# Ledger of designs, part 122: VHH binders against Protein DOG1-like 4 (DOGL4)

Target 1, 232 residues: Protein DOG1-like 4 (DOGL4), of Arabidopsis thaliana (Mouse-ear cress) (q84jc2)
Amino acid sequence: MSKMRNLVEEKFLEFYESWVIQLELYLHQLLIAHNNNTMSETELRHLISKLTTHHKAYYTAKWAAIREDVLAFFGSVWLNPLENACSWLTGWKPSMVFRMVDRLRKSRVVLVEAQVKKLEELRVKTKFDEQKIEREMERYQVAMADRKMVELARLGCHVGGESVMVVEAAVRGLSMGLEKMVKAADCVRLKTLKGILDILTPPQCVEFLAAAATFQVQLRRWGNRRHYVTHS

## First folded at step 12 (VHH)

Design zc32 (from zb5 with L106F; framework vhh_8fcz_2)
Fold by ESMFold2-Fast, scan of step 12:
Structure zc32 (fold): chain B 232 residues (1-232), chain A 122 residues (1-122)
Amino acid sequence: as target 1 above (232 residues)
Amino acid sequence: QVQLVESGGGLVQPGGSLRLSCAASGFTFSSYYMNWVRQPPGKGLEWVSGISRSGSYTYYADSVEGRFTIIRDNDKKMVYLQMTSLKTEDTAVYYCARYTDSSSTFPGFDSEGQGTQVTVSS
């Protein structure tokens, strides 16, 4: 089993490194598109589609890995300490992206009334879905300390065949519960991202995606340098 | 000390093929994502292709997708770029580059060699 866990971690580390490097390439293209108004609407839509496909590829790979070893995603070896400190249920906190949206509202980019209304409705729904998952995770963490789990942990100290089987079944159940919660959180992330992109125009989508990608890439670089950052 | 040495460039007709090689030394080659980048005459650097640590994941610029193949040999510390169906637009100096996150560019590169010249013309 430990060998299988090592294989999942090693494989996803290689995948994630490659995925982030490709994100840096897309960020470069987004910054050029944002600073140079030579791109047509069709070209902008193509670039946005490439970014959405790239994000979907991440979740496809993540969910395959989680089916094998969800625990690898808690304290991930492919993330630096700063990235791990900023993680919420193995990824970005869904409501956080509305800070990028607020930049669009306060910049020279004009959002029409209908867009502002739809973004606020999406923000409220995202926060509600996020809080629902937080309550489930809190219940899960508290339940791990319940009398039955404590008793199973004590039973596991006695190396008899039936006790080993019961403990292994309980651990599998815990892993399945975590997998379900992580996938629920990822669904909120994907719905939030899709919702924002559906509301914004192509130039606004480019600015939003550039801001989000810049933050993600810079957070990784800051954490790797450990300069002007603290890990509380 | 990181060192990358490119070779294999030359003059080729449109539709032709070339294989570029990059010999790496001075670092743990199998731990790094590797890239090919190029600089056409009178233009800036353009990213061409990248390959993950073990070679399991490869990526290509739209302009070369389906025509170029990046491969690596970790035992020999080599990166290769197999180029087919070459176009005049592929004319450039080609550089092998190790990925770094300390660069101000996206993606980040360090320790480029002198490069190898590829000229596609009749």
Scores: ipSAE 0.667, ipTM 0.849, lowest interface PAE 1.0, mean pLDDT 85

Design zc33 (from zb5 with L106H; framework vhh_8fcz_2)
Fold by ESMFold2-Fast, scan of step 12:
Structure zc33 (fold): chain B 232 residues (1-232), chain A 122 residues (1-122)
Amino acid sequence: as target 1 above (232 residues)
Amino acid sequence: QVQLVESGGGLVQPGGSLRLSCAASGFTFSSYYMNWVRQPPGKGLEWVSGISRSGSYTYYADSVEGRFTIIRDNDKKMVYLQMTSLKTEDTAVYYCARYTDSSSTHPGFDSEGQGTQVTVSS
């Protein structure tokens, strides 16, 4: 077993636990801002900026970690089984956040026609970028089963130094392909988040971020307490 | 049973310093994210600072960033809050709190201690 893989997983596990706890603290601030409407626009913009910075910090840490061990992000030890089951290419599915945006139409802070149009344009672009990544993922999975990979797997059954080097080079290539794909997916996530926040007013941003953070925190809590979930 | 015992509070002048201590027992201290929270007179609970289980990651409320430092010693089962450049607005009862995801609130804190009073006045 790789000492480096265990170190990457352990470091990111502690990072992620801390990151989620800080997200929960921001969620508390968002709920206060949303429910009481007591914060100024400047204060709301500051809070939105803090959450944006917090999400960017996650991707900075993630990209450093996947450079060392991208496979740690497929079936992550820092995610419970429910969180892993809801993952799309190591994270949230970009198009799903538009369902949270749709909830703003039922809010006291109603979307204007110009915002609805821009959000629909962003949804279409996000879905297009998402499908492009899905096609690349399919090509990657098919390539794993092609004749050359089967031959490399067979060669790997022979312990000679030359065959070991060839197999190691192939595995590194596969890992680099996954890293590129994960980063592409994360770029779509960041562009989607930025796009939504750029279209929405500060009170609407607070409501959107509160909905997103609530879902993320509750999904984690439900999964961690799965032994206490009753299907009555 | 989980026990958290805070100490180190007192009366201090504006611009002064204090170090708060929290002694933990009854749980695997090194497995938990730890926090300092405070309650100013006539106000609700306010989160102040948090520290990851090994001490590698720390977070601070905007009001205390650059003035307070949270530290932990897992061997001694202690968490500390080093406070500098204290302001009258820092006057509060300070509580040590263990993070929990079992709470019905966001964020979830377990704090069974009586806290330690910090009074900043001239």
Scores: ipSAE 0.680, ipTM 0.856, lowest interface PAE 1.0, mean pLDDT 85

Design zc34 (from zb5 with L106Q; framework vhh_8fcz_2)
Fold by ESMFold2-Fast, scan of step 12:
Structure zc34 (fold): chain B 232 residues (1-232), chain A 122 residues (1-122)
Amino acid sequence: as target 1 above (232 residues)
Amino acid sequence: QVQLVESGGGLVQPGGSLRLSCAASGFTFSSYYMNWVRQPPGKGLEWVSGISRSGSYTYYADSVEGRFTIIRDNDKKMVYLQMTSLKTEDTAVYYCARYTDSSSTQPGFDSEGQGTQVTVSS
């Protein structure tokens, strides 16, 4: 391998592998709950809380890692190429989860009109927050390619010493900007997830979380199979 | 040939403790996420605990959280389950299992061992 993993990448790779395996175990519990109508509302709420805590644990670990090396999250080594191709600002695109919500409208557990209205309001708000972040990313990319940065890159090719410090400061500034934007995108993800769960009933939450986890787990398996080199 | 050999089970009173051991051979132990799974009398398999390949990350079923601790020693190719504050509901055959990719919505447990019986009774 011509590219070496740094310590942050290696630690997050092990974390993410474990996190996805645990997600698959929770998916199994969600599918049992969905097919079994004997679980109490308290038991369903507890399972939903476990999934919510699991997703929050991901962002806690991610934000700690991003403080150390935000660039590790662009073209992540713990994601296969298919997962990376489907990423929006280092994760799932918030508005896409409403496609999974739309599946609930065609299921046995019918949404009432009040829920439909609240979900549509949340969808609009989520799309607005996405577009705001996309505009910030565009501004960031323009700032990265402005005349000052081009001049610093040119200078760095021929002059050492003090020019190295100036370039390092600029790179740190770029990394801090990326960290801020990734965290902003993650906040939209968490708010969208919480918003959906707050609107849905416990059985509907179980169905939604099962659909989301199924997609995430299957996307990883599809991408991994494409990259299998060994066979029996 | 993959082998997982569990040991350490027995009869114990409620509130007691046991340490289960699993000896692994026939595969690159340090490359696999490892699990403890149990089967209570007359019930299906229940996932208990899991541990990442280096031991840095652990997960527990709610029923055992705070009472059980999963540990691994990659040099010895061992995974352990330290059980404390045992309850009658913990009575089961305990299996050591490595994670494998599931082809369905079921979690993948490959090469579950021979099992070790834990009986919690007064």
Scores: ipSAE 0.648, ipTM 0.844, lowest interface PAE 1.2, mean pLDDT 85

Design zc35 (from zb5 with G108A; framework vhh_8fcz_2)
Fold by ESMFold2-Fast, scan of step 12:
Structure zc35 (fold): chain B 232 residues (1-232), chain A 122 residues (1-122)
Amino acid sequence: as target 1 above (232 residues)
Amino acid sequence: QVQLVESGGGLVQPGGSLRLSCAASGFTFSSYYMNWVRQPPGKGLEWVSGISRSGSYTYYADSVEGRFTIIRDNDKKMVYLQMTSLKTEDTAVYYCARYTDSSSTLPAFDSEGQGTQVTVSS
C-alpha cells in the first residue's frame, strides 16, 4: 500500500504541475481578452468554457486520486507551504471568491443591482454549505479519534497477520470517510464557481476568472521564491 | 548553458505534414515541462503545445487541437511536434521553449533557440 501511495503522489504531482502551467497560459489569454474590447460574446464564452473545463479536469483527476489515497491531499507534496497554509479542506475556501468579486467591482467590474442581489443570495447559500461541511468534518474527526484508539488498543492485544488486516481495514474506513468529506467540499467549490459565472456577463466572467487565476499563480510563485526578512 | 536547437521546418503545401524536432542540452531535460511556441509574420508569440516532464500530459492551443501532436523522448533529450493538415495560418517561426517558474513574465518560457521556419503555401 505504501508503494501505491507513493505512485499516487508522484502521478498527481506531475498532473498538478502541468495543470497550473496550463492555467497560467489561460490567464495570459484572459488578460489579453480583458484588454481587447473587440472580442465577440461567442469568443468570450469559448474562453470561459475552456477555463470551466480546465477546473472540471482538475476535480476529475483529484477524485480519481483521492479514491486511491485521500491522505495525500491533507499534506500535499505538490503544494508549497504557503499554498498549504491557505487551504481549506484540501482546496480554496468557497466564501473567499465573493471578496474577490467585491474588490473587482470597486476597481474594474460594473455590476447592476440585480447581479449584486443574486451574488449576495449565493454568498449566503455558499456560507451555509461551507459551515455544514465544517460540522461534518468535525464529527468525523471526533469519530476517527475513537476508532483510532480502539484499533490501537486491539493491536496491543493481537500479534500476527490478523493485526495487519485490522489496520488495513481501519485505514480504508478512514480514507473512505475523508474522501466523502473532500468530495462534498469540492462540490461546494464547483457550485459556487458555476453560480458566480451564471450571474456575471461574459466580460465580467473574464475579469473574475483572470483575478482568480492571477491570485492562484502568484500565490504559488510567492511561496516558491526565497524571501529576505530584512533589507536595511 | 541551456541550449535548444529546433529543426524540421520547410515549405509545405496546405493539407501537408511536417515533423519538427528540438534537441535539448545543458539542463536535466526530464525534469521540465516543454513547449512549442510560434511567431507568425508580423505578429507576437503564440503558444502552440505543451508536454509534461514524463510525457503523460499534453495540451494544445485551440487552433492546432486535433492536427498537431507533441511527443518527447527523454532518453534522447528530444521534443517533437508532428503537424498534419497544415493551413496557411500555421506559417510561422517555431520555437522550442522550456517552462520556468523563475520568470516574472506570463507565459513563463525560457528559449535559447533560433527557431525553425514553417511556410505553408501553394
Scores: ipSAE 0.705, ipTM 0.872, lowest interface PAE 1.0, mean pLDDT 85

Design zc36 (from zb5 with G108S; framework vhh_8fcz_2)
Fold by ESMFold2-Fast, scan of step 12:
Structure zc36 (fold): chain B 232 residues (1-232), chain A 122 residues (1-122)
Amino acid sequence: as target 1 above (232 residues)
Amino acid sequence: QVQLVESGGGLVQPGGSLRLSCAASGFTFSSYYMNWVRQPPGKGLEWVSGISRSGSYTYYADSVEGRFTIIRDNDKKMVYLQMTSLKTEDTAVYYCARYTDSSSTLPSFDSEGQGTQVTVSS
């Protein structure tokens, strides 16, 4: 009794494949911009805006999809096992992007003291928002085990239209809870990304976005070759 | 053997229209993201447009957005590029290219054809 992928999974799989290919094309443009110091500030801002729009398009598509089937985003079929293993509440962990900023700063990103202070303030705020979401997830899991799970198990033992309707309502409630939590996590991601880009200069934004896109693309490629990888 | 054959290029005046065609063979066409790329005289390859496996999602370079439309017919194994409001800057050899997963950080395109020449001139 193998289960076929549902319509939401198939549609988002095609969307995500296309979205990642477009990200690789933007990465190419970011690398050219980084190596070509003749690009104007206006041209750099335009490229940064294209990347920002591209990321917003991802969340627009994601939120439409989770409204239909939020469970598709837990163990997503469009992500390989390595990408899924690195996932935090259906996406990247917001605090991890500050490690990328730190790595860039040590290599060639020159930050002024005012920027360093703003980035540290943003890091602290992001960490607190992240921890708040983690506590909400823990409360959701406890509520599922204590009340909603007991209710579902009890009602599932009965036959008839009334018990079926109540079980379906409870399942919808569980899905709505997960949807709100995923959206909350995505809001933290978007606020963190916007905050970093607002603090950095256009050349620094290009370096940051190039590093982030490189990591995302490379992680996908490493995971796609998993069946040839051995532990060491 | 993978083969992509481009056609439909020619000489056209500024503001004119052309439709380019690409015939694919030797692979499962409906499983691949397809692209149009171009090479202007004396310049490197420039990505123009891309289309998802079923045709549901399309993307365009800023220079052609609103003027070009990429279409595919999976039954005929064809990719098309409908070009309108052509500019002298659109003069290039146009290639269709299959997206391939590359080991590098840059996108890889498999273009087997000779391309089709588009010349926009008065």
Scores: ipSAE 0.672, ipTM 0.854, lowest interface PAE 1.1, mean pLDDT 85

Design zc37 (from zb5 with G108N; framework vhh_8fcz_2)
Fold by ESMFold2-Fast, scan of step 12:
Structure zc37 (fold): chain B 232 residues (1-232), chain A 122 residues (1-122)
Amino acid sequence: as target 1 above (232 residues)
Amino acid sequence: QVQLVESGGGLVQPGGSLRLSCAASGFTFSSYYMNWVRQPPGKGLEWVSGISRSGSYTYYADSVEGRFTIIRDNDKKMVYLQMTSLKTEDTAVYYCARYTDSSSTLPNFDSEGQGTQVTVSS
């Protein structure tokens, strides 16, 4: 039955569900802060720090899990089909967060010209890093096919313990390469998020984080509703 | 019918300890993230703590971090809140709440119980 998930998938599913629920609670706090002009800069910085720490916790847990089973993160069982359809290399596409930034340009808390310039520079750099990762993924996929073909050819020539060891080494190598690629993509995500937060003022950071969290939470809810209706 | 029954509240002096209990029925308890939320006199509901389906992951509000511990027993269908170093600011009605993602309103909790009163004074 489909309920037979591996241990990494089961553990990360429970973690992710809990992490998203906590994100929803932080979203509630961000929305209150956004609508309340009496919060001090210190209080806003503290809330922003809590969100940053929460995202850091996600990547800490993710990198521990991919060390055990990186393939669990491709077509993840803890994401609904809509979330999986929106995924780029096991997570959000870095350049897409600038959509949330564009919402700030229409808000009451106007971006100053210096911020607009820095955000545009960051957007260009993010797109460059993103394309570099895409090229690395293509190279990895080609190398993956080459290694697999070589190991299959060796298996055709040898039988017994030596063949088993060769297959294990090849699989380990492929998994390590994929793990490195996923971590590289995650580093682009974290650099992009940090870059945006470093450019924005605390009230703008709150608005940005609220927009990003709202999108993530609503995408999950909409996808869960559609999945339920489809599979009734 | 989903039912959550809280107990264990009472009057305690500052620095004291209490253990709150929540008995769940009417749903598959081991499939749900569970929370403790509280309502201080004259204030709205505030989230206190949460625990994942198997108990592997726990989260706490800043105001209670290091002082409160949330635990669950899925065989008994119970969730507990161990409170230590209680402060007058902890005075509230405490509710056990099941997480649900079916609501469009934040935060998404179910609370069907009467709650349990915790009073920290003198």
Scores: ipSAE 0.706, ipTM 0.876, lowest interface PAE 1.1, mean pLDDT 85

Design zc38 (from zb5 with G108D; framework vhh_8fcz_2)
Fold by ESMFold2-Fast, scan of step 12:
Structure zc38 (fold): chain B 232 residues (1-232), chain A 122 residues (1-122)
Amino acid sequence: as target 1 above (232 residues)
Amino acid sequence: QVQLVESGGGLVQPGGSLRLSCAASGFTFSSYYMNWVRQPPGKGLEWVSGISRSGSYTYYADSVEGRFTIIRDNDKKMVYLQMTSLKTEDTAVYYCARYTDSSSTLPDFDSEGQGTQVTVSS
């Protein structure tokens, strides 16, 4: 294999391994905070800010990587098969996080009526943004069978300077289209996370972040062991 | 077989500097994320810093960020912790720890060493 072809995968694999280990450390802190009723609001807000910064760091690294090779994020080598199977447009499905908020509500998290209304409004907007991206991806996939693309593929079978340049421009256009869609999906993810954290109180934010991190870490461990029958 | 040997600790005055070393053997050092953790007198273990397998990514606890630097030399199988602007609160036994996947939801640190004592006092 060519060094240049796999450089993005090698760099992001090391980054992601490190990022997940740090997430596990933050999860430990979140669980301690959840069990400690003496932590001040300032201390809780600081911990929540660290988690928010950590998630933003992931998207900063991801967007730098997709600028170089967006296809590395479709069937990622740094994710196990279970994590890849659970992915929606290279990451978690935005509407999924409202299921976690619902579980916390049933676990005696005291949400006031105003919070419930704001969370429902955010859920509806998130679902709308999600569906818009799904329609764009569907149009992208259909365009692959478009007559123009079929003609460009045929040109790729013929040796000629002009046709080679046209095919290269088309391939770059396809990659840029995917990059735009992945960034749009990631923006919905970040806006959804920020929206939830803005609505919840600091103790509720800690519970929510702990639930989300627990799910992410546990999914990775189950997939690494291919042990889908246990919930350890 | 797996061994981590810490060294470089000592007595320093507040504002001083120390460089801790960790010599690794018995495993493929370049394949593991490495950490420094510490235990202050009368307290539990506290994570200090971590470094990715090639050294490209580093993380620090809030209490040491901007003052400590973690580095590694894979050819020598060494991890270092460069400590500057030391405070009395940095007094602890420092351990080098390998991250291992324990199939738990919490980090698992494998430390075989005795640690190295850092005392910050006048």
Scores: ipSAE 0.661, ipTM 0.848, lowest interface PAE 1.1, mean pLDDT 84

Design zc39 (from zb5 with G108H; framework vhh_8fcz_2)
Fold by ESMFold2-Fast, scan of step 12:
Structure zc39 (fold): chain B 232 residues (1-232), chain A 122 residues (1-122)
Amino acid sequence: as target 1 above (232 residues)
Amino acid sequence: QVQLVESGGGLVQPGGSLRLSCAASGFTFSSYYMNWVRQPPGKGLEWVSGISRSGSYTYYADSVEGRFTIIRDNDKKMVYLQMTSLKTEDTAVYYCARYTDSSSTLPHFDSEGQGTQVTVSS
């Protein structure tokens, strides 16, 4: 790290490092399950449940952290530059997971017509929810340049107690707005993940989760070794 | 030089308890995620438990959840595995392993120790 980290950043950095290491262990189990035709439905459902719980634990920790410092999640110190460049509102873009689903069509895991229809309906709804949040973020960014904010910035140029306190209050209000927007985006992520898993069979869920985890782990490794990205 | 020295293994009856110790040297111990992994007779390596660099976060394999507790002491550069309610299936050589990002394989663990043998038998 080139910057001094605050307490929230230090705590979440340790959490995230641990969370990714555990994700790598689950990925190994998912790959074994995918290549092993002997696992029962009960065993597969248990593994899927472990992954679902692991992802929920991430959002529990994230929401606690953003309550303290939402700005830490914009340009996160626990993410490398490639991971940060691929982020949409502090996380993965919900509609991108349907590209992972599209790969199931090219595998031995056959999607039936009813599943294809439900996945398409979910994709459309996810894109709609995603666009709604994008419009909200655009409005937020425009509000940063409105007359009131410009006036507060001018007041902040005056060294003194009252003007400094007014500017600090405005900044806290902006942070609260970002927190609500990030939570809204995370809710779309969780609803999309749950929706896909509810539509897929257990073997299809394992393949989907393996693809998603592989992408997340490899993106981190590529970014940590920047020459892989630069030379591609 | 990086060195991990495991100890505390032995013969114990089912339902018994053992505490394993791992002494680390040659690296900044407090900067690394630490793991216990085991190798049962005739089988591959199995991950058992992990602990974050300060000890704030711990994870366990389903087979040991609720029975094993991983602890670390950064001042002493030690990792411990407290094992209770031991089962015959826990029989294995136990290794202390440092998480490293330098390996090309999943998961990325580096164990330099000889391990400590745990035998659970009646």
Scores: ipSAE 0.679, ipTM 0.856, lowest interface PAE 1.1, mean pLDDT 85

Design zc4 (from zb5 with T100I; framework vhh_8fcz_2)
Fold by ESMFold2-Fast, scan of step 12:
Structure zc4 (fold): chain B 232 residues (1-232), chain A 122 residues (1-122)
Amino acid sequence: as target 1 above (232 residues)
Amino acid sequence: QVQLVESGGGLVQPGGSLRLSCAASGFTFSSYYMNWVRQPPGKGLEWVSGISRSGSYTYYADSVEGRFTIIRDNDKKMVYLQMTSLKTEDTAVYYCARYIDSSSTLPGFDSEGQGTQVTVSS
């Protein structure tokens, strides 16, 4: 928990808490749908659409917030330490969802050969996009350790008119670079989610979304209980 | 002690309107996400609507979206449910519920009040 929170952190904390509570409600509906084979394809597609809209709402709010303070998303105050430890560029790692699909295959999900082929093609593309972003992360981190940046940091300790302007410009550049990178990672996440849902049948989509939501909700609950127990 | 007291229910014709109220006490009301849930005759509990700590974010069940509005007044420690275009399917006991982070329930609701009966009939 940070000692002080800025306005962006306070607003997104309230948004995220509400968003996760609504995710729990959708998870309950997904579990009912998964266990009830009487729901029509139209009803299942409607539920799937609600979940995709909910995830898009998260990214809409996130992108508005990172435009104001991207650093709030690195070690976020609205995430517990366990959630933060599992983050890759401020969110879930895109390739992780394919392990989730593979786990479902071992349970009761029956995938036809054409779906398996399309999922493998999507997995390869997702890993390629993910690796491009990881290379950009490495370039960004190396630039941060550049001798010039070290000198700018040193100058920031001795505030004066001209040095203040140079340091402020550098900080703005850092924030803009991080914003672009986070947004690129989020686009890969959204493309991966859409790709999986486009390949799966509506009942399979419900099972996949239920597994994903269960993992997200339980990870938060495990981390929150650990936090409550150690709170003093 | 945590208390939630619902009121405002009654008999109303289809297409009518009602406003439900929930008075909260015994906890820091402005720190909690608040909900309305309902139980129709012979059925289980159904989530209706929710509202964030300051009232900035609201969510609705599909069956009530566009017809119901949830609002809160943190100074008065009140949650309201404005119901319009009421249908016979809205007949239920309505409860006010505080959200809690619970590993044993999905979703986690605590300290549901004793409820207020809404009957929609011609």
Scores: ipSAE 0.685, ipTM 0.865, lowest interface PAE 1.1, mean pLDDT 85

Design zc40 (from zb5 with F109Y; framework vhh_8fcz_2)
Fold by ESMFold2-Fast, scan of step 12:
Structure zc40 (fold): chain B 232 residues (1-232), chain A 122 residues (1-122)
Amino acid sequence: as target 1 above (232 residues)
Amino acid sequence: QVQLVESGGGLVQPGGSLRLSCAASGFTFSSYYMNWVRQPPGKGLEWVSGISRSGSYTYYADSVEGRFTIIRDNDKKMVYLQMTSLKTEDTAVYYCARYTDSSSTLPGYDSEGQGTQVTVSS
């Protein structure tokens, strides 16, 4: 419903703007830690913990919001068009973070053989889980073209009567299916993030988190700088 | 034009209190995240506190957490910083800053004011 969507969208817009601005502050701290190399292991672990807690806060807020209105996360008003274009099932594509890990290797971050093996195992598992969700989304989209769904869509064009209740029940079913799929995708994201952080040393975690946060912040800034140009 | 006018600074003894005010004009104040930032003598800008568009979310630097409170009044287009238990390390020029993503700084700031001087000294 438009009224409920407006409330969920407005609350999450304010939350997300604040969350990203706080991420910028953490990114600044990560860059200082990376460049100065003066922080103790305890200080680095505290910074990593702050980032981990910050990301968990995002998923706590997101899951509360999608329970109310999952459709708000498809074409989100708190994301610019570039961020929306780069979205995979309402968030970042899990396998893409391994590109950042590969950059760490190229930047002379020394990973021991045991770490390399564990990261490759995690990459393969993440890609498998990602493909499984993509097949689920394909099945969901195909089901939308089913004869019964087409019939219900026709009924939805009429106001009043018994048909309204049947259409409303079907729409709730669709929303529950999307909610399940989004949560499944978010679980892959969280498992992938936790897996990477568990494999890396604190200094390597700082470099990884700095790269990830830099990309997220810059993607938002690039998209926000887009100007509409008209030709007279 | 965007304008931010800070006031309320002064000389106080350690342990004292001050309330800073920022009057905003020239933009839709209720649509922007607002910050307090400070510049100690001879140092760069340091983020102090931030507040979301409606005031529902507030954040503080570790150095001021539990001592400072940020509040806003969207009807009056004002943001405030209530400072308690002031320390000599809090001595700085304090600026009210509107969040922007156009700056290379993290986080990004706009500030139209000259700031307000806070000096904590015995």
Scores: ipSAE 0.662, ipTM 0.845, lowest interface PAE 0.9, mean pLDDT 85

